# Designs tried in a protein design chat: VH-VL binders against Acid phosphatase 1 (APS1). Part 3

Target 1, 240 residues: Acid phosphatase 1 (APS1), of Solanum lycopersicum (Tomato) (Lycopersicon esculentum) (p27061)
Amino acid sequence: TENLNSHVFPRPLIIEYPEKQLRDELKCTTWRFVVETNNLSPWKTIPEECADYVKEYMVGPGYKMEIDRVSDEAGEYAKSVDLGDDGRDVWIFDVDETLLSNLPYYSDHRYGLEVFDDVEFDKWVENGTAPALGSSLKLYQEVLKLGFKVFLLTGRSERHRSVTVENLMNAGFHDWHKLILRGSDDHGKTATTYKSERRNAMVEEGFRIVGNSGDQWSDLLGSSMSYRSFKLPNPMYYIL

## First folded at step 4 (VH-VL)

Design c39 (from ca with heavy chain V99G; framework fv_cixutumumab)
Fold by ESMFold2-Fast, scan of step 4:
Structure c39 (fold): chain C 240 residues (1-240), chain A 124 residues (1-124), chain B 108 residues (1-108)
Amino acid sequence: as target 1 above (240 residues)
Amino acid sequence: EVQLVQSGAEVKKPGSSVKVSCKASGGTFSSYAISWVRQAPGQGLEWMGGIIPIFGTANYAQKFQGRVTITADKSTSTAYMELSSLRSEDTAVYYCARGSGYDYVWGSYPFDYWGKGTTVTVSS
Amino acid sequence: SSELTQDPAVSVALGQTVRITCQGDSLRSYYASWYQQKPGQAPILVIYGKNNRPSGIPDRFSGSSSGNTASLTITGAQAEDEADYYCNSRDSSDNHVVFGGGTKLTVL
């Protein structure tokens, strides 16, 4: 009865902020999303607060599940394509973090937290022991069986051709039509420019780029793009 | 040249366990999957499982799930296969073999190098 | 491990051509690898991928693949080719490795 003349004000909406650990994880999940959607400016290293997140993603089920899904979708697309009668339908694969994993190297270099060391990475490449990404190996064999010509287009230097061929073959890759590496004329070019120029050359030769698999947007964007592009995740580094 | 060196022959009683080792040399141990394949007398090859040393995660054939444990020690470049609750049907030669690659569904393929095999005899 | 089917035995005359086949649904997605095994020895890889030979494997060994079938061909069989031959691939679930039952090759 005393409160008949009272006005009850609605309680304001209270927004609770996540615990620090949950907030950091959500920030890193969001960061990875914007990296994979090409919404982030060029960057040199992963955020310090995301070091553990990136490590757990790369060595855990998240990375494996996502590369498997990308390869499965690419395979379904490949099966849906009516190949031409001239043998000129092409699938392009990037090498690093697309067919071959450099995880053994990056596990010793904090999964993207360290600035890239060209000398140390070259020593790793010279070992010729990078393991295959099995979902990409499956896709690779499926497109070969369907009758695609496979072009391997890598930012690796021509000086590493021999060891790259040995590594690819030891990892289970074979029967590619051409392996294209950076020559001396490609020094100083961004990966986007270099790979665009090589795709332009393929088109000028009469090839149709039906599919293209890579872990960097620079593998996929630019001129003479494939009819369909398939991007594997890579939160450890960025290439222009 | 990659070499896989396996431990010596074992004779075990039914119900016991056996642990076989496979030491890798000549290549980078952590970069490749190591699989275990057995062959009973007069029979074919049977894949049991494998491990990818960089992950430390093993994958097992359904028939052996619950009885087999595969582990790896990167410091000694050695993979191990332990089979428990042994039966007479487990009498076989056990091979380790190197595969390539990894993924969510285990992409070890082909087996380019094999150990010489370890004979395990289960008898009472 | 019976997702890949091989005939249990095949014979070939010395110097003649023989084809050993492996069939299974996984072969639509993966190439088969082929292994030679002689009595008392570990298997050795003789063919992998579409038609690749490891170093040291004679050129009389070749592979082919069509649909759900993979084949190992030995052109001009030699006495030392007498052995068991196994194919392998990944299983239909993509989770595991499977071997064929093996084919015993007799060189007459």
Scores: ipSAE 0.007, ipTM 0.579, lowest interface PAE 9.1, mean pLDDT 85

Design c40 (from ca with heavy chain T57I; framework fv_cixutumumab)
Fold by ESMFold2-Fast, scan of step 4:
Structure c40 (fold): chain C 240 residues (1-240), chain A 124 residues (1-124), chain B 108 residues (1-108)
Amino acid sequence: as target 1 above (240 residues)
Amino acid sequence: EVQLVQSGAEVKKPGSSVKVSCKASGGTFSSYAISWVRQAPGQGLEWMGGIIPIFGIANYAQKFQGRVTITADKSTSTAYMELSSLRSEDTAVYYCARVSGYDYVWGSYPFDYWGKGTTVTVSS
Amino acid sequence: SSELTQDPAVSVALGQTVRITCQGDSLRSYYASWYQQKPGQAPILVIYGKNNRPSGIPDRFSGSSSGNTASLTITGAQAEDEADYYCNSRDSSDNHVVFGGGTKLTVL
């Protein structure tokens, strides 16, 4: 029945979309977009129906192209910045899924379909064999050459300091100004709160946080934010 | 252009050892894994092990554990494979092959460049 | 160890499409790479990851993956495609590698 000449409408006027076909085709792409735009509530695992999608994305050209693009754009921004002559301009890098890839671990744990197991992940960390993300290594070298001081700010526990240093050096990362890990006083804090507090300390010491690279919104948001933030994709897990 | 140049053919007695070299040129030696793959006459490809030069870490197939040693010399961009306690069954062509993927581990293990192979014959 | 299974032989008529399969439990976690080997020569990488071609590999080569199975497809087979084809994959996060037994492709 045509409603174009109705005097009274049976329901509010609302824009309607073709629902069935478009929803099915775009489900996992839409889920990943919502995750990367910080619009999804905290979550523990990827949707089971998206397991193949996430695997294909993480080990295929999609992930590689996106991390390359983020790092290239960060590098262009870094080159555009006029650094002060006091050596206090800083670039912050997160470690996991930003400088080092834990993909070997996640490939044996279904690319995010399993609930995070901190005991098993710690065993992987203790091996000290996480490979570098090459686009991030290139960016890292570029910002050092430009005169930025590099701070590494990780949610890893202080007890893993020595293996983290060994892994970073073996992966090609050198000459950072400071590596900051979670101490006992940081127990129970969200990553957002912990990283905000460490950035506050940097600002209080007189540093200017010009850039910040991370794979989680908790690496980038909160207090004492960088002038520019660069978010690497990570659909495998969520950290608050 | 990347090239892998292997040492020449070897003829060895049973019970001896052989050391095959693989010299890489063009590109970054330290950032790529080098693996050793052998092929016995008329048989398929068999992975023996590999090394990640930047880590100094070698991994070996269980079948060869204790008999094979894989090393790398970053100053000469050369990887080595030494196989001890040779038997007639070790007669094969031994290939070195490079794997790209240190910046993240790919789900596949792609050997993007191969040496021409070194024939090792074990006979008395 | 995880094993990869390939049929030992397959034939295709000139200009027709052939699919070579590789099957194993490791393929549920890892993608296969595919190699072409001609007599007396070293293998050549033809497909890596799910469906990526190295520079110089003809468009007629493509890859696919589903569950525990990976496939190499040659669309419009040519005489020069006659060769042995091997798949490989990882069998653990420790950088261990397994190869399939190989498939001899005959172009009729």
Scores: ipSAE 0.000, ipTM 0.423, lowest interface PAE 14.5, mean pLDDT 84

Design c41 (from ca with heavy chain I54F; framework fv_cixutumumab)
Fold by ESMFold2-Fast, scan of step 4:
Structure c41 (fold): chain C 240 residues (1-240), chain A 124 residues (1-124), chain B 108 residues (1-108)
Amino acid sequence: as target 1 above (240 residues)
Amino acid sequence: EVQLVQSGAEVKKPGSSVKVSCKASGGTFSSYAISWVRQAPGQGLEWMGGIIPFFGTANYAQKFQGRVTITADKSTSTAYMELSSLRSEDTAVYYCARVSGYDYVWGSYPFDYWGKGTTVTVSS
Amino acid sequence: SSELTQDPAVSVALGQTVRITCQGDSLRSYYASWYQQKPGQAPILVIYGKNNRPSGIPDRFSGSSSGNTASLTITGAQAEDEADYYCNSRDSSDNHVVFGGGTKLTVL
């Protein structure tokens, strides 16, 4: 028995804050921060009290400034990398809310307040008219010019391959090494599991995953992670 | 099928303003950005600015900032460019052109569809 | 402010290959887009991105990029290719769009 190890100091040195009621805008800013840092349990819809906040963020300068910053930082990292001579350095991009914006769809579905409707979203996808996120297009072109191989890794199913290719090309994306969509064997897997398995396959083929861009933590976490990950904001929905 | 239809030719006096329109059809107006590009007689193409109708945000070239205002009316799928304090050197053909994506700034972005141009003549 | 530089004029014999260049600091980070403009007409996009052609553009048009230089190549030039050619990209100093001064192509 060691009495020293049981000693309890009478008053720990801690930061003390006044207990004041927070405004609704601070609640929603705090909620979004916690969401983007992966500190919430999985969720299906945004808080009702934050609906106006999320809409204003998504259609206003906040979203634009944050995606610009993420892409600029990714570009600086990409420029700093000394690529190997074997052509096996890769950059992975997620598609939805990373290269292509579904914001026209979500503007008609209250920016995350409605439970995801896969039938209605599939109709939108089949139109093939999702616009590019300009900051991501800039980054995409930059990593291609630097000599990275680009892999597109999306949770979209193989049945959407043709329209996804058409949409990506019409939005200005081209010259990717591979576009990987969910096959029949991937049905029912979480995005984390599915994307980890595809990254594992890339590593087994001898590729080095130098960078990875996505809007969901499930795009970035799991096995065979990139050396650096870059997360775009997305407060409208959560994918496990 | 995408088309950009511009308003007709204008003749203006120095010091006045001109407002040119560009009506988009055949695509989702909110999925694209509209830019304005001018060309003076015998000169090259000059970017003036652009707007992303979905966000309602416009960006302007430094040379035109303070004189040009670009707006969009989503209900009519029409973009507008208003140039004030007109000078003789503003005599040019003014084009509207479509750019894909949601961004304030486009490098490498293709202007994949162009209006036929609006001739603006500034003379006394 | 940064600019994109093009030679004002270039000539090519019918059926021969011509390369039109665009140079500027923004091209180190961004691909150029290329436009063809004939007298009295609006420009049309002929090349975008690394080397993409819009539907309807002949395969004799191609693009390339290296360092601060982008190039438009026309392999087997035809009489109808006689036009002004413009490049555009981002103005890296202002985060705005910038056009090159244009190159007048004469097909001899």
Scores: ipSAE 0.006, ipTM 0.480, lowest interface PAE 12.4, mean pLDDT 85

Design c43 (from ca with light chain S93R; framework fv_cixutumumab)
Fold by ESMFold2-Fast, scan of step 4:
Structure c43 (fold): chain C 240 residues (1-240), chain A 124 residues (1-124), chain B 108 residues (1-108)
Amino acid sequence: as target 1 above (240 residues)
Amino acid sequence: EVQLVQSGAEVKKPGSSVKVSCKASGGTFSSYAISWVRQAPGQGLEWMGGIIPIFGTANYAQKFQGRVTITADKSTSTAYMELSSLRSEDTAVYYCARVSGYDYVWGSYPFDYWGKGTTVTVSS
Amino acid sequence: SSELTQDPAVSVALGQTVRITCQGDSLRSYYASWYQQKPGQAPILVIYGKNNRPSGIPDRFSGSSSGNTASLTITGAQAEDEADYYCNSRDSRDNHVVFGGGTKLTVL
């Protein structure tokens, strides 16, 4: 054996990718998965060729099964945590597309194919009729029973505080420690910056952010991140 | 088991009003939307409007706006449809029908349970 | 008129397949629900979403959706399937619900 003078030309390990027709059949599934998992952003609307796919995903079993799985995994994590005796262990929930569904609004606006209209969305918010996401309501109740303090951290404006409280309570949410909305000083901030600053304030007050649930990467990333984060799917829109 | 029980048949004069009731049993009344759908003799189904009782929010078909009022009483688990300024062409069977709040996920708001209907006859 | 268009009547031979169609621009954004109505009775939901059946609805009933068209298919039609069939969906205006004009199915 002449181990030091071998001239081995290694055969590359090559993964054979699917043929063109098979790849075309998976285009929209691939788009949703890759955009969701890699925070590929910013984007304003879903691809037009994927409009039917997104509609079917949102109103079909796919969306339901995925939000159920995220909530189940979060619940298992919550049960595994040794809480302190000081009442300072916190679970943070985003509101829109995390606790409350705006699917009735988006069903009238092509499930993400239309550019977001803040005036029309505000009219919907002011109705106070967004239904609860059932799996999130279950998780919410579980973390409360385990002894977590719940903070609700939303990109909604302070001007919508009263209707947001009414909607949340009517949807079955109660006993949160604090509901945090955007104030005047938060004008023009990205959701990532705004939510990071609010989490920084929680940590400075002595809270431990044990879990955080949200549908956007901007709910979860930045400074003062939770010990573990749980991201719900949302292919309809992106928030920076 | 979910049931929608409607009030009995009504005979009304032109220009009067009628108020039909729909009492829900089974499930949580406040968790569902209730719609009103009418059917004139030999004609198709016509949506009039609906209400989400927990929020008190009502939506009305444009044809009936100004003439129809849909309300709900959570204490009695009863939805109401009041139609004013009755004309002979308002003679129809009036149905209440339920949409589960969860059914927003399906995008079509299916009417999964229906009352048996209330016949309203407007005599001239 | 209704924003959803259905043929007023269709016939099928016993044991054969029939397709009932519903057309409208709202169907590009929303799925249709399908209802069966027999004389003197309230409608019964048979299909909702794309192709979901309520408990108790036979598997011979199926739904499909493509572009601005939704279809109800009955594979192996039986005598008891003779009825009026209505589609419904949301219209694009003011969060309203609309029904198609109905299709009378005759099983020969």
Scores: ipSAE 0.007, ipTM 0.435, lowest interface PAE 11.4, mean pLDDT 84

Design c44 (from ca with heavy chain P110R; framework fv_cixutumumab)
Fold by ESMFold2-Fast, scan of step 4:
Structure c44 (fold): chain C 240 residues (1-240), chain A 124 residues (1-124), chain B 108 residues (1-108)
Amino acid sequence: as target 1 above (240 residues)
Amino acid sequence: EVQLVQSGAEVKKPGSSVKVSCKASGGTFSSYAISWVRQAPGQGLEWMGGIIPIFGTANYAQKFQGRVTITADKSTSTAYMELSSLRSEDTAVYYCARVSGYDYVWGSYRFDYWGKGTTVTVSS
Amino acid sequence: SSELTQDPAVSVALGQTVRITCQGDSLRSYYASWYQQKPGQAPILVIYGKNNRPSGIPDRFSGSSSGNTASLTITGAQAEDEADYYCNSRDSSDNHVVFGGGTKLTVL
C-alpha cells in the first residue's frame, strides 16, 4: 500500500514564538527536556544561563517527583513480570545518580556548571557517605522481594570497590548478586560500550535482563538491552 | 609529598634489554596508575604504557610491538619497565609518572607527579 | 586520527599574554592536560581538565577548550615561564595517551 496523502503539497509547520519573556523562561525547561530525550549532541557542562534552573530542579520537588515516578513505574512493571523458576531473571542498577546521590558533592560544584574534576570527585567517593535515593531504595527492595537477582553495574573503577560496597551497605542496599566496576581492560571505553559488554556477558551466562535502571542513556542503550529500561533524570552531566 | 624515585642511568649494547625501576614514596601506591613516558634527545614526549598495581595488568602502546613489559611490586611500592631488543633509537630519558585521570566521560589522562628520569643510552 | 598538533615555537614579551594551542580530533571528546618542561628537568603538570590548576601553579596560567582545539594561556608572562609546553589527551584509536609535539616558549 502507498501513502495516499503523497499528492498533497506539504506546508512547513509555522509556530509563532511566545513573548520574549515567556520564551526566555522556557529556554532551560526546553533544554532539560531535550537532554533527557537524548536529542542533544554530547556536552561537557550545563548552559551557564540555566545554572539557577538546574539547581532549583535538583534541590526542589521536580527532581524528587520525577525519580519517584520512574521508580513507581518500574515497580509496577516488576510486579507484572512472571519470573522463571531458574533464578535467572535479573534487574540491573547503575550506582551513581541511580542508587546513590552525589548531590552533596555537586552542591559544592555548581550542579553541573563546573567541568567534571575526577580528582575532587574521587576524594568525595572515598568518603563513602553518598546518601541513598529513597525511591530507588524502595524499588531495590521490591525487586529483591519479588525474586529478581540484582546486578550493580557502575562506571566506578575497581579500585573503589571496597568504599563503594561500604557506602551501598550504609545507605541500605544489601544482597546484590554481583557488583561490577570498570577493570583495567575497560580503560578508555565509553560507558555505552563498557556496559554493553558486561550485559553481553550476563546473557552469555544464561541470565535474562528483565529490567535496567540508570540515569544516563549510556546505562540503557547498546547491545543486550533489558526487556524494559527505566531512566532517571540527570541534567547535571552527560556520559557517552 | 608524593615522590617517584627512578633507578640510575644505563648504557646498553644493541640487542640487549634494560629494566628501569620507579619507587613511589610519600603517598598511596596501589590506587594510582603508573605510566612510562620516554623522550629522545631533542624530541617530544612518547607514552609507552602503564599499570595500575592493584589490578596487576598493564596496557602498552602499539609502537613497541611486544618489546615492553611493565610490572609492579606492591610490597616495595615499585613499578618496573623492561624494554628488550634495544636499538640506537631507544636512546632516551625514560620517565615514570603517576596517572590521576580516570575513565569518566570528560576526564583528562593526566600525569600529576613525575620521576626525574632515567637516561638509557644504546651504543656499541 | 589520534595526533595532537602544536606549533613548535612561540614568543611573548615580558608581561604580555600568550596563547599556546593544541589541536586534534581527540579534543572533541576529552580535555587536554598541559605540562611545563625546563631543560634537564621532568615535566610539571600546570593545567588539567580544561581549566584546573594544581596546587602551587600561579593563577596566570589558564586553559580553554573549544571543538578540536585546547589552549593554554599565560596572562602577564614572566621570565621563569620560558620552557617547552606539552599538551596531552586520550587517544581514541588503539593507544590510551597522545602528546602534542611541544611548543617552545621564549620570553623576550
Scores: ipSAE 0.006, ipTM 0.427, lowest interface PAE 14.4, mean pLDDT 84

Design c46 (from ca with heavy chain F111M Y113V; framework fv_cixutumumab)
Fold by ESMFold2-Fast, scan of step 4:
Structure c46 (fold): chain C 240 residues (1-240), chain A 124 residues (1-124), chain B 108 residues (1-108)
Amino acid sequence: as target 1 above (240 residues)
Amino acid sequence: EVQLVQSGAEVKKPGSSVKVSCKASGGTFSSYAISWVRQAPGQGLEWMGGIIPIFGTANYAQKFQGRVTITADKSTSTAYMELSSLRSEDTAVYYCARVSGYDYVWGSYPMDVWGKGTTVTVSS
Amino acid sequence: SSELTQDPAVSVALGQTVRITCQGDSLRSYYASWYQQKPGQAPILVIYGKNNRPSGIPDRFSGSSSGNTASLTITGAQAEDEADYYCNSRDSSDNHVVFGGGTKLTVL
């Protein structure tokens, strides 16, 4: 308790900014937020000053908590949907950084600080050892058990079909209706255009795209969008 | 091909601690998680916990929470399981096993490669 | 305290089909993995997911899942299939792993 007989003067409102160190620490969190909300123009590498931040985010609890939350929300949505009795309700999954993690590759390539090297990445893909993202595997199994047809739609080249199937099966994924990779006719297309065209084909065939999971906006935006889209975080790279 | 090599058998006094090692060879150590599973004589398999080396995070079964510590050293591709305050009922074979995946959700991935086991005997 | 229930023992005649079952509420959301263990040896993975076999596992081993039940089926049992079989999945907590109590298969 205070002595209330004392004379009290009003105090001015003072807005204090964080100390320089704390403000500098927030710079990279702000950058990641802008990237994940699609407010940044296309980019090739992460900011050099954010290299440690991105690494700590990707290998720490931040990334795990966010992919868990996205998958949990997707699962609740999936359970809320009244499926048709025709077997034509579809969930689409992107592969890279959605079902399979390329984090072992990026740990040797500074988590996005290096310009993407397609030759070196292709060598990694051919090993067929990318680990699953557990929250996505959980969601995958949930939507299958609810009766959704699963389509896998990846920017990987058709030449990688066999190793991609092997990697997915070894990682615990199974029973997809179709695995769609880039063919020769897709050469030079942006991921947005390519994936939009494949979704257009699904709709034309009579499928209803109820859900779509991906780590890039190019997985989710364009034509024939899903009824609900679920975006996993990925601050390491940007795909147009 | 990934292979897991475990440390040798140990005999310990009640109240002491034991630290079992599991060295991975072949493949990328950071591409998987390591689980620890024990089996008492004539009993079934019991999950103790696991670690995801690339994240540096470990998760423990409730029964062992507070007594077990699981760690990993990426430079030597070795995982460790330390069990403290040993009791006679901790006498068991302790296995390490590879889990191909990253997550908070353990058990979603198969344990596809197993070590041969380390026998730990707790006696006076 | 195991959340997954298995019968302790089952027998099958040589060349016949046997089904080993595992029950638990978590199996409504997750598929079970199955492990074979012979005396004095470490377990080996024989089935994971719905019906996937690791390289080297004979095609007589298959898996299925329905509701809260997972099953391991051995079609045309051989003498070398005599072993303990464990199912594995999550407990009711998403942060923990649980094994069934094990089923001892005898091939007569």
Scores: ipSAE 0.007, ipTM 0.551, lowest interface PAE 9.3, mean pLDDT 86

Design c47 (from ca with heavy chain W106Y; framework fv_cixutumumab)
Fold by ESMFold2-Fast, scan of step 4:
Structure c47 (fold): chain C 240 residues (1-240), chain A 124 residues (1-124), chain B 108 residues (1-108)
Amino acid sequence: as target 1 above (240 residues)
Amino acid sequence: EVQLVQSGAEVKKPGSSVKVSCKASGGTFSSYAISWVRQAPGQGLEWMGGIIPIFGTANYAQKFQGRVTITADKSTSTAYMELSSLRSEDTAVYYCARVSGYDYVYGSYPFDYWGKGTTVTVSS
Amino acid sequence: SSELTQDPAVSVALGQTVRITCQGDSLRSYYASWYQQKPGQAPILVIYGKNNRPSGIPDRFSGSSSGNTASLTITGAQAEDEADYYCNSRDSSDNHVVFGGGTKLTVL
């Protein structure tokens, strides 16, 4: 009969998902996925509607299970690497949210819902009491045992060097080859630019960057990238 | 930027037909739905129907079934709405509007770009 | 199938918060989109997909959805927000579009 096809609204060349309930349940999981795959533009705070989701993720089994998985995969990769006999194979670790957890600070600041306050964060850093991420400590010890040289590359200022060393050692980290912090010449640089420049310097000195662990894409992307990068989750904040 | 440019105002007699055009510029024409929405003086928005040019098939609201025909010409990036057997109650502003790609992400029916409207007056 | 109801008018004092509501069974299946229309102008999309804003729409506009009801909230209403506001949704079974009757917002 006439005009049966006119009852169906024309479809574009993409698939529709009209289920409202499914969309509501997945919204914050989808947001976190987009954050972790570097598909989101730069942001300053988590979405307000995802505040409970982020808190539950950070204090619950989700965060622990994912950092355990990243560390396990990194360890398997490290064991598979054929190291050179010159002692120039390097593993780079970021510090904040990679080796040391600032979760005690962020628990008092709504897990990413508050705009970053550098004065308050500096006070926390100066206490020197950030706990170790156990999974990362295990990986750290494994790569040292395998013969990698470890470089610690942090966005922390040189003015925090002494307290950062003390915190790292008290948390169980020892025997790194070099700890690199932001100097006066690095003021105003994005983390991506700053960390790329430091990796360039390592390569110019003859080191091979075999692995790199960090919680931000700015720890991993740019120039002189590692042979393999391992990204720990962090839905609480974004660093450019 | 995406723009929808509509044809000029029309004055028609009862029983005649009117054909309004909507030319799209900026972005893709063929893959997004173009809808027609009218608004009688002092009244609300009323959806008439829509078409996706690449498929060539149109869907119409029940109220307008048999009187409205929506077509598209891909070569000129232009959509058309023809309304026949005009009555005084068809006096309205007729808008074309593009259905956003966000429809498929969020399950709503958002019209992200609108034409400025075409006034059709039906009088004797 | 497919009627959305809005209050015909609402008022808010300058700088205060106002909520405009839209209700209908289709909102159980689909999010509402919200449009602002000023006299003599075409509508402008202000909220889609529960609480998303197109580029250029001020942060004071937000959306929410629960059950058969969707709401548009304007926090800190400004004089330029005085307009008619329309919601729309689609019926999942018939793939038809429906608009609410519109709400006239006056800013005092």
Scores: ipSAE 0.000, ipTM 0.379, lowest interface PAE 22.2, mean pLDDT 85

